# Ledger of designs, part 84: VHH binders against Abasic site processing protein HMCES (HMCES)

Target 1, 269 residues: Abasic site processing protein HMCES (HMCES), of Homo sapiens (Human) (q96fz2)
Amino acid sequence: CGRTSCHLPRDVLTRACAYQDRRGQQRLPEWRDPDKYCPSYNKSPQSNSPVLLSRLHFEKDADSSERIIAPMRWGLVPSWFKESDPSKLQFNTTNCRSDTVMEKRSFKVPLGKGRRCVVLADGFYEWQRCQGTNQRQPYFIYFPQIKTEKSGSIGAADSPENWEKVWDNWRLLTMAGIFDCWEPPEGGDVLYSYTIITVDSCKGLSDIHHRMPAILDGEEAVSKWLDFGEVSTQEALKLIHPTENITFHAVSSVVNNSRNNTPECLAPV
Below, E stands for the ipSAE of ESMFold2; O stands for the ipSAE of OpenDDE; V2 stands for 0.75 times the mean of E and O plus 0.25 times the DockQ between their complexes.

## First folded at step 11 (VHH)

Design m22 (from m1 with G98P; framework vhh_8pnl_2)
Fold by ESMFold2-Fast, scan of step 11:
Structure m22 (fold): chain B 269 residues (1-269), chain A 117 residues (1-117)
Amino acid sequence: as target 1 above (269 residues)
Amino acid sequence: QGQLVESGGGLVQPGGSLRLSCADAGFDFSSYDMAWYRQAPGKERELVARITSGGYTNYADFVKGRFTISRDNAKSTLYLQMNSLKPEDTAMYYCAAPLEYEDYDYWGQGTRVTVSA
């Protein structure tokens, strides 16, 4: 996973993240650094993406089931990194393999501190290698969407007007992430950065790509992954596995250029 | 980052030089780490050189001092300057954008380098 779409306006995104805390109270996540949120149809590593994390990370006495939403840098910079420039990090931390997550210091240290987050996206992009050509076919991959009389599914939307209506009730993709906090040695603001955990692809995606993000399917899985006050690292890692509850459609090569940021990036071909 | 295309391979004599290029069909791969890998006939793929998005480089011991990796973010092109080539450098060379710690990447079609007297 190296490219996502997260284009919803801040208020729409916030409402899409409505949840219940441990006591059954209906809530919306509270924003940190909302001005750093930049909606885009074509998010690459090093850009900021919105993540959910437990309020307990920021407030000592907070209920660990309450959620904050915050933009974080894609590409985890470990807290122990001693260089002054994060771009000097010579490890690939855009994604984190589930099978070696406890073997790599960059990931096991923040996991030990409960630094689990849920990475939010409309969906993610993957490029299928086409045999016999130099061309790869991009796909937009996302949760199955609830059908309504007005919106239908995104895969069934055959006109721009019908597609616009799909976003009003879009079910966001919720990917398991690990974040860390890095304090620049020469001073400055703390950098919050994250990685997306990856697993072997499910049967439904195996013809597109051999790897996929670890998707947390449903509120119970999301709640357990975020709640580091009640759920241990060992228990949380049991949530990390492939899912078949996913859909996709082919998109045009417009998405190939990471500078292209238009609805055309995810429109069905 | 959808369509990686390698070029610049060829046949050279020992001690010769080649410059490999890798272009992403789109513009702006500046946010991605990039790497060159190679695979000799009958052998496993091995990392040759890596360059971070910020331009910091790392090399396999067997190419240090002979190869130079560089990038041009404005042209979305990755380069590998290969000097003092040896028969042992004969391989298919692949451009990749690694995403996972060490071993996850997007592979291009490759460009063949043959070093023969």
Scores: ipSAE 0.410, ipTM 0.719, lowest interface PAE 2.8, mean pLDDT 86

Design m23 (from m1 with G98A; framework vhh_8pnl_2)
Fold by ESMFold2-Fast, scan of step 11:
Structure m23 (fold): chain B 269 residues (1-269), chain A 117 residues (1-117)
Amino acid sequence: as target 1 above (269 residues)
Amino acid sequence: QGQLVESGGGLVQPGGSLRLSCADAGFDFSSYDMAWYRQAPGKERELVARITSGGYTNYADFVKGRFTISRDNAKSTLYLQMNSLKPEDTAMYYCAAALEYEDYDYWGQGTRVTVSA
């Protein structure tokens, strides 16, 4: 996973993240640094994306089931990193393999501190190898969306004419992430950055790509991943596995260039 | 992140030089760590050189001082400059791209390098 769409305006995104805390109270996540949120149809590593994390990370006695939403840099910079320039890190942290996460210090340490987050996106992009050609076919991959009953129609999500309207009730993709906090050695603001945990692709995606992000399917999984005050690292890692509850459609090569940021990037072809 | 296509392999005499190129389809090449691997007959595939998205380089001890890895993000191309070639460098050379260290998602088909008199 190395390209996402997260284009919803801040207020629409916030409502899409409505949740219930441990007491059953309906809530919206509270924003940190909302001005750093930049909606885009085509987000690459090193850009900021919104993530959900427990309020307990910021407030000593907070209810660990309450959620903050904050933009974080995609590409985890470990807290122990001593250089001034994050690009000097000797390895890529855009993704983190589930099978070796406990073997790599850069991920094991923040995971041990409960630094779990849920990475939000409209969906993600992958490029399918096409046999006999040097080109790849891009696909937009996302949760199945709720459809209204409509006589003679297969539903709103698969119709180009209905894409404008589906965003009002879009079910955001929720990917398991690990974040860390890095203090620049020469001073400045703390940098919050994340990595997306990856797993083997599910059967439904195997013809597109051999890896997929670890998707947290439903509020129970999301709540347990975020709640580091009540859910241990060992228990949380049981949530990390391939999922079949995913859909996709082919998109235009316009998405290939990360500088292109238009609805055409995710429109069905 | 696209199709990787290697070129530049060939036959050279010991002490000679070759420059390998690996062209990507033009996707977001700049986000990926890039590497050159090689596989000699009867041996396992091994890392030759790696360059991160930020330009940090790492070399296997057996090529340090002789090979130079570089990248041109504007051209979406990875290079391996090979100098002072030895018969032991004879192998298929593969280009690889990763968004996680050592988990290479994209591989080329390889280009053959033969060092022989």
Scores: ipSAE 0.458, ipTM 0.743, lowest interface PAE 2.4, mean pLDDT 88

Design m26 (from m1 with S53T; framework vhh_8pnl_2)
Fold by ESMFold2-Fast, scan of step 11:
Structure m26 (fold): chain B 269 residues (1-269), chain A 117 residues (1-117)
Amino acid sequence: as target 1 above (269 residues)
Amino acid sequence: QGQLVESGGGLVQPGGSLRLSCADAGFDFSSYDMAWYRQAPGKERELVARITTGGYTNYADFVKGRFTISRDNAKSTLYLQMNSLKPEDTAMYYCAAGLEYEDYDYWGQGTRVTVSA
């Protein structure tokens, strides 16, 4: 996973993240650094994306089931990194393989500190290799969406008004992530950055790509992944597996260039 | 994202040079760490050289000073310049791309390099 869409306006995104805490109280996540959120149909590594994480990471006595939403840099910068410039990291941390996560210091250390997050997206993109050529077909991959009498489908949206209706009740993709906090040696703001955990693709996606992000399907899985105060690393890792509850459609090559940021990036072709 | 396409392999005499290329469609080449691996007959696959998105390079001891890895993000192409080739360099050479350190999910089918008199 190396390209996502997360284009919802901040207020719509916040409402899409409504949840219940451990006491059953309905809540919206509280924003940290909301000004750093940059909606886009075409988000690449090194850009900021919104993640959910436990309030307990910021407030020692907080209920670990309460959630913060914060923009974080895609591409985990380990807390032990000693250079001044994160771009000088000697390895890529955009993704973290589930089968080697406990073998890699960059991921094992933040996991030991409970630094689990849920990465939010409208969906993600993958490129299918076309037989007999080096060309690839891009696909937009996302949760199945609930159709109502009021909401339209993405395939039926043919005007700005119809697109607005599609997104009002969109079920966001919730991917398992690990984050870390890096303090620049020369001073400055703490950098929060994350990686997306990956697993073998499910049967439904195997013809598109052999790997997929670890998707947390439903509020119970999301809550257990985030709640590092009550759920151990070992127990949380049991949530990391492929899911079949996913759908997709082919999109145009417009998405290939990460500088293109329009609805055409995810529109069906 | 599937397969990468290698080229530039062939037969060369000891002391000769070859330049290997690995091309991708260019979707996100600039976001990937790239590597060259090789597999000699009867041996395990081994890392030859890698290059990060930021241009950091790392080489296996057995090629250090003889091989140079480089990338051209505008052309979505990875290169391996191989100088002072030895019979021991005979192998199938594979291009790899990844978004995590030394875990590569995207591989080419390989290009054959034979170094013999």
Scores: ipSAE 0.557, ipTM 0.766, lowest interface PAE 1.7, mean pLDDT 88

Design m27 (from m1 with S53W; framework vhh_8pnl_2; at its last look DockQ between E and O 0.78; V2 from the best seeds 0.00; counts 0 for: grease 24.9 > 24.2)
Fold by ESMFold2, look of step 12:
Structure m27 (fold): chain B 269 residues (1-269), chain A 117 residues (1-117)
Amino acid sequence: as target 1 above (269 residues)
Amino acid sequence: QGQLVESGGGLVQPGGSLRLSCADAGFDFSSYDMAWYRQAPGKERELVARITWGGYTNYADFVKGRFTISRDNAKSTLYLQMNSLKPEDTAMYYCAAGLEYEDYDYWGQGTRVTVSA
């Protein structure tokens, strides 16, 4: 998983993240660093994307079921990293494999500290190799959505109001991540950064690509992954598996160039 | 799986040089770690050199300064400059790209390098 869409305006994104705390109270997550949110139809590694994490990471004695939403850098920078520039990391931290996560110090250490996050997106992109050409067919992959009777999914909107209605009730993709906090040696703000956990693809996606992000399907999975105060690492890792509750459609090659930030990136072809 | 395409292989005399390149014109690999692997007849595939998206490089011991891996992120192209070639360097050379520690999701079909008099 190396490309996502996360394009919703902040207010719409926040409302899509409504949740219940352990007392059953409906809440919205509280933002940290909202000005660092950079919406785009075409997010790539090293960019910032919003993640959910437990309030307990920030506040002594906080209810660990309460959620913070914050932009974090895609590409985990370990807290122990000593160079001044993250590009000097000796390996790529964009993704981490679930089957070896406890063997890699860069991921095992923050995971042992409960540094679990939920990475948010409209969906992700993956490229399928087409027989007979060097061309690859990109797909946009996302949770099944409820269609409106006015139009099909996102590709049928022909006015600003129809476009807004399609996205007002969009179910965001929720991917399991690990984050860490790095203090640059030359000073400045602490850098929060994440990696996306990957698993083998489900049967429905296996013809597109052999790996997929670990998707947390539903409020129980999301709550347990986030709640490091009540859910151990061992219990949390049981949530990490492929899911078949996923859909996709082909998109044009516009998405191939990561500089293209337009609705065409995810429009059905 | 993407279709990385290697080029620049061929027949060369011992002591000669070749420059391999690898690209996929339809895809931007600038955020990927990339590597060259080789497989000689009757042997297992082995790492030759790797380069992270940020430019950190690592070479197999047998390279001994003879090869240089580099990348042009604007063109999403990977290179291997091979100097002082030996008959032992005869192999199929493969380009690889990935987004996780020492795991490469995308592979090319390879380009053949033959070093003989």
Scores: ipSAE 0.554, ipTM 0.803, lowest interface PAE 2.0, mean pLDDT 88
Fold by OpenDDE, look of step 12:
Structure m27 (fold): chain B 269 residues (1-269), chain A 117 residues (1-117)
Amino acid sequence: as target 1 above (269 residues)
Amino acid sequence: QGQLVESGGGLVQPGGSLRLSCADAGFDFSSYDMAWYRQAPGKERELVARITWGGYTNYADFVKGRFTISRDNAKSTLYLQMNSLKPEDTAMYYCAAGLEYEDYDYWGQGTRVTVSA
C-alpha cells in the first residue's frame, strides 16, 4: 500500500470513529495534534494520516479501551534511530510484512511495547498491471458501503448532494499499523510515525495486486488491536490476515500524481 | 503508476561501460526503494544494487565499486552506471520498486546486457 485517501473533514472523521468502550459507553476519540490533520484524496508515504491508538499510551492508568485519534507520519521512524534525518534509514518502513514483523527490530520493538494503531482511510489505491500495455490501471479499494436507498453506489452519486450523503455515512477503512516515537538527536518535537502491516492479498484482489494492507474488519478487531493493555501481542497478531470483505472500482490516472488532491482521484471511471 | 521500463542494455566488450535506465512516467519514485537485479542464464535472480527512497545505497559483493546506482526523482528515473564490465556480468537486468524492506512490488521487463569479446 503506497497511497490512501483520507479526505473527510475532521468533524466527520471523528464521528465516523465513534466507538464503545469496554463499559459499553458510546464515545468519540479525542484528538491529539488536530492541526496536523490534512485531508487529502491522495495520501502518500511521509505524509501525515490520522490513526487511532489507545489512550493508555498517553495517560498512565487510563482505560486502554479508550481511543485517541492522532495524525502521524506514514513511514515508521524507530525510536533507536540515531541519525538526524529519517531519510537515512537503510530500509523502507512504509509497510511491514506480517510474516516478518517479529524479525525486524524496527517493528518488533515498538510492537512489543504495545504500540499498535489503526490507520484510517477512505480506502487505498493499488495499480493493476495491464497485459500488453505499459500502463497500469489504478483501483480504489475500500469497505463495502451500505447502500442507502438514496445514495446508490459511489458510482451512482450523480449529484453533489448524493455525494455528500455517501461520505457522511462512509465506513472508514481500518488498517492495522505499528507506530513508534522518535526523538530527534538534535532536539525538537517527538515524531510519531507508523507503518502499515501488509499481508497477501485476498482472492478478490489477487488480480490487482499480490499484497494488501492488513484490514481490521469490525469493532471487535479494531478494539482488540488497539487495546494493548488487555490483548497481548500474540493475540493481536491473530487479527492480521487477508479479508475478502472489500470492494473496489477503477479510477482515473489522476491519482498517479501524488500532487493531485481532488475527488477525481477516487471517482469511478 | 506506470510500468517500469528498463533501457540501456546491449552488447559491450570486456572493460566497457553501460548506463542502464529505468523510467516510469506515471510512477512516483519519491517514496519507493529502488533496486537493480540481474538474472544470468541458468542462474537465480540476484540483487545488484539498491537505493532507498532517501538515497542510501547498497551493492552486491561482486560489484566491487564498478557500478553506481542513482536516482532522479524529478525525472522518475533510476540509473545503473556499469563500468569495467566483465563477461560474468552478462544477464538480464531488472529494475524494481518497493515500499517494504527487501520486497519489491513492481518490476520491469528487463534489459539485456551482454559482455563479450
Scores: ipSAE 0.521, ipTM 0.787, lowest interface PAE 1.2, mean pLDDT 90
Fold by ESMFold2-Fast, scan of step 11:
Structure m27 (fold): chain B 269 residues (1-269), chain A 117 residues (1-117)
Amino acid sequence: as target 1 above (269 residues)
Amino acid sequence: QGQLVESGGGLVQPGGSLRLSCADAGFDFSSYDMAWYRQAPGKERELVARITWGGYTNYADFVKGRFTISRDNAKSTLYLQMNSLKPEDTAMYYCAAGLEYEDYDYWGQGTRVTVSA
């Protein structure tokens, strides 16, 4: 996973993240640094994306089931990193393999601190190698959406004109992430950055790409992943596996260039 | 559109030089780590050199001081400058790109380098 769409305006995104805390209270996540949220149809590594994390990371006595939403940099910078420039990091941390996550210091240390987050997106993009040619076919991959009379349809069969009508009640993709906090040695603001955990592709996606993000399907999985006050690392890692509850459609090559940021990036072809 | 395509291979005499290129016709690899691997007949594929998105480079011991890896993100091109070539460098050379440390999702088809009198 190396390209997502997260284009919803801040207020729409916030409402899409409505949840219940441990006591069953209805809540919206509280924003940290909302000015750093940049909606885009074409998010690449090193850009900021919104993530959910437990309020307990910021407030000592907070209920660990309460959620904050914050923009974080895609590409985890470990807390122990001693250089002044994150570009000097000697390895890529855009993604983290589930099978070696406990073997890599960069990921094991923040996991031990409960630094689990849920990465939010409209969906993600993958590029299928076309047999018999050098061409690649991009696909937009996302949760199945609920069809209503007002929202139009559930996706891939719709015309581009109808696609715009589904955003009001869009079910956001919720991907398992790990974050860390890095303090620049020369001073400055703390950098919050994340990696997306990856797993082997499910059967439905295997013809598109051999890897997929670890998707947390439903509020129970999301809640357990975030709640580091009550759910141990070992228990949380049981949530990391492929899912078949996913759909997709082919999109235009416009998405190939990460600088293109238009609805055409995710519209069905 | 696009895939990693290697070029610049060929036949050279020992002590000669070659510059390999790995180009992408329209896909943005600027955030990816990239690498050159090689595979000689009857041997397993091995890492030759890697370069991170930020420009950190790492080389296999057997090429240190002779090969230089570089990238031009504006052109979506990866390079391997090979100097003081030896018969032992004879192999198919592959470029690779990925978003995890030494774990590459995208591979080229290879370009052949033969070092022989």
Scores: ipSAE 0.655, ipTM 0.829, lowest interface PAE 1.3, mean pLDDT 89
ESMFold2 (binder alone), look of step 12: mean pLDDT 81; pTM 0.817

Design m28 (from m1 with T52S; framework vhh_8pnl_2)
Fold by ESMFold2-Fast, scan of step 11:
Structure m28 (fold): chain B 269 residues (1-269), chain A 117 residues (1-117)
Amino acid sequence: as target 1 above (269 residues)
Amino acid sequence: QGQLVESGGGLVQPGGSLRLSCADAGFDFSSYDMAWYRQAPGKERELVARISSGGYTNYADFVKGRFTISRDNAKSTLYLQMNSLKPEDTAMYYCAAGLEYEDYDYWGQGTRVTVSA
């Protein structure tokens, strides 16, 4: 996974993340650094994307089931990194393989500190290799959406008003992530950055790509992944596996250029 | 990520030089780790050289001092400068790109390098 869409306005995104805490109370996640949230149909590595994480990471004695939503840099910068420029990291941390996560110091250490997050997106993009050509066919991949009389489906949206109806009740893709906190050696603000855990693709996606993000399907999985106060690393890692509850459609090559940020990036062709 | 297209292969005599290029049509080239692999007939694919998004390089022992990997993010192009070529360098050379350390998701079709008299 190396390209997502996360275009919802902040208020719509916040409502899409409504949840119940351990006591059954309905809540909205509280924002940190909301001014750093930049909606886009075409998010690449090193850009900021919103993640959910436990309130306990920020407030001593907070209820670990309560959630914060915060923009974080895509591309985990380990806390031990001693250079001044995160882009100079010697290896790529955009994604983290599930099968080696406990063997890699960059991921094992923050995971041991409970630094689990849920990466939010409308969906993600993958490029299918086409036989007989060097060109690849891009696909937008997302949770199946519940059809209602008003929302319809993304494939049926053919006007700006219909697209707004689709997004108003959109079920966000929830991907398992690991984050870390890095203090620049020369001073400045603490950098929060994340990686997306990846697994082997499910049967439904195998013809598009051989890898997929670890998707947390449903509130029980999301809650357990986030709740590092009550759920151990070993138990949380049991949530990391391929998911069949996913759908997709082909999109135009407009998405190939990460500078393109329009609804055309995810529109069906 | 778009497509990876290798070029620059050919036939050279021992001691000769070649420069391979790998062009990417996408605009997020700078985010990817890039590598050159090779596969000789009847052998497994092996890593030749790797370059991170930040410019950190690694080389297989058998090419150290002879090959140089580099990238031009503005042109979305990866290069492999091959000097002092040996017959055992004969192989199909593949460009690879990935977002996971040591796991490359995107591969080119390859460009053939033949070193013989």
Scores: ipSAE 0.535, ipTM 0.764, lowest interface PAE 1.6, mean pLDDT 88

Design m29 (from m1 with T52Y; framework vhh_8pnl_2)
Fold by ESMFold2-Fast, scan of step 11:
Structure m29 (fold): chain B 269 residues (1-269), chain A 117 residues (1-117)
Amino acid sequence: as target 1 above (269 residues)
Amino acid sequence: QGQLVESGGGLVQPGGSLRLSCADAGFDFSSYDMAWYRQAPGKERELVARIYSGGYTNYADFVKGRFTISRDNAKSTLYLQMNSLKPEDTAMYYCAAGLEYEDYDYWGQGTRVTVSA
């Protein structure tokens, strides 16, 4: 996974993240650094994206089931990184393979500290190689969505008007992430950055791409991944597997250029 | 299979030069780590050179001083400039791109380089 859409206005995004804490209280996640949230239809690595994480990471004695929402840099900078410029990191941390996550120091160390997060997106993009051409076909991949005033899921067969109306009730894609905190050697603000855990693609996506993000399907999975105060690393890793509950549609080549940031990037074609 | 397209291979004399290119029309690889691998007949595939998204480069010992990896993000193209070619450089050369540590999701079909003995 190397390109997402996360375009919802902050208030709509916040409402889409409504949840229930351990006591059964309905809540909205509390924002950290809300001014760093930059909605976009076309987010690439090194940009900031909103993630959910446990309040216990920031507040001693907090209920570990309560959630913070914060923008973080896509591309994990390990806490032990000694150079001044994160872009000089010699290995790519945009994604983290599920099968080697406990073997790589960059991921094992923050995972041992409970630094699990849920990466939020409207959906993600993948590029399918087209037989008989040198072009690629981009696809927008997302959770099945309910129709505004009809039973059933929204999809590529629905009208453009229905696509405009679904954003108020959009089910955000929830991807398993690991984050870390890096203190610049010369001082300055702590950098929070994340990686998306990846798995083998599910059967439904195998014709588009052979890898996919580890998707946490439903509030039970999201809660267990975030709750590092009650759920061990070993138990949380059982949530990391391919998911079949996903849908997609072809989109315009406009999305290919990460500088293009318009609704055309995810519109069905 | 193979989402990158290599070009520039061919037959050269020992001591000659070639420039390999790797591109895919309409795709932005600027955030990807990219690499050149090669596979000689009867040998395992081996890393030749790597260029990270931040511009840093690494080279296999057997090509240091002879090969130069570079990228043009505006053209979405990766290059391998090969100088002072040796018969031992004869191989199929593959382009690779990825966003995971030492794991490449995108591979080309390869371009053949032959250096006459």
Scores: ipSAE 0.463, ipTM 0.746, lowest interface PAE 2.3, mean pLDDT 87

Design m3 (from q4 with T28D; framework vhh_8pnl_2)
Fold by ESMFold2-Fast, scan of step 11:
Structure m3 (fold): chain B 269 residues (1-269), chain A 117 residues (1-117)
Amino acid sequence: as target 1 above (269 residues)
Amino acid sequence: QGQLVESGGGLVQPGGSLRLSCADAGFDFSSYDMAWYRQAPGKERELVARITSGGYTNYADFVKGRFTISRDNAKSTLYLQMNSLKPEDTAMYYCAAGLEYEDLDYWGQGTRVTVSA
């Protein structure tokens, strides 16, 4: 996973993240650094994306089931990184393999601190290799969406206007992430950055790509992943596996260039 | 099964030079760590050189001072400049790319380099 769409305006994104805390109270996540949120149809590594994390990370006595939403840098910078420039990191942390996550210091240490987050996106993109050609076919991959009377079903036959109308009730993709906090050696603001955990692709996606993000399907999985006050690392890691509850459609090569940031990036072809 | 396309291999005499190129058709090349690996017949695949998305380079001891890895993000192309080639450099050379900590998920089909008197 190396490209996502997360284009919803802040207000729409916030409503899409409505949840219930442990006591059954309906809540919206509270924003941290909302000005750093930059919606885009075409998010690449090193850009900021919104993540959910437990309020307990910021307030010692907070209910660990309450959620904060914050923009974080995609590409985890470990807390122990000693250089002044994060781009000098000697390894790529865009993704983290589920099978070796406990063997890598950069991921094991923040996991030990409960630094689990849920990475939010409209969906993600993958490029399918086509036999007999060096061209690849990009696909937009996302949760199955609920039909509404106003928008109807989503598909290649729908007009672009119908796609725009579905965003008000869009079910966001929720991917398991690990984050860390890095303090620049020369002082300055703490950098929050994350990696997306990856697994082998499910049967439904195997013809597109052999790897997929670890998707947390449903509120129970999301709640358990975030709640580091009640759910141990070992228990949380049991949530990390492929899912078949996913859909996709082919998109235009416009998405290939990460500088292109228009609805055409995710529109069906 | 490779998703990258290597070129530039060939037959060269000892002391000669070659420049290998690795290109892909369409994804955000600039976000990926890139590497050159090689495999001689009957031997294991070994890392030759790596360049991170941030431009940090790492070389195997046996190529230091002779090979230079570089990338052109605007052209989505990775290069390996190979100087002072030795018979021991004879191998199939593979381009690899990844977004996962020290793991590379995309591999090319390879380009053959033969150094022979």
Scores: ipSAE 0.556, ipTM 0.790, lowest interface PAE 1.7, mean pLDDT 88

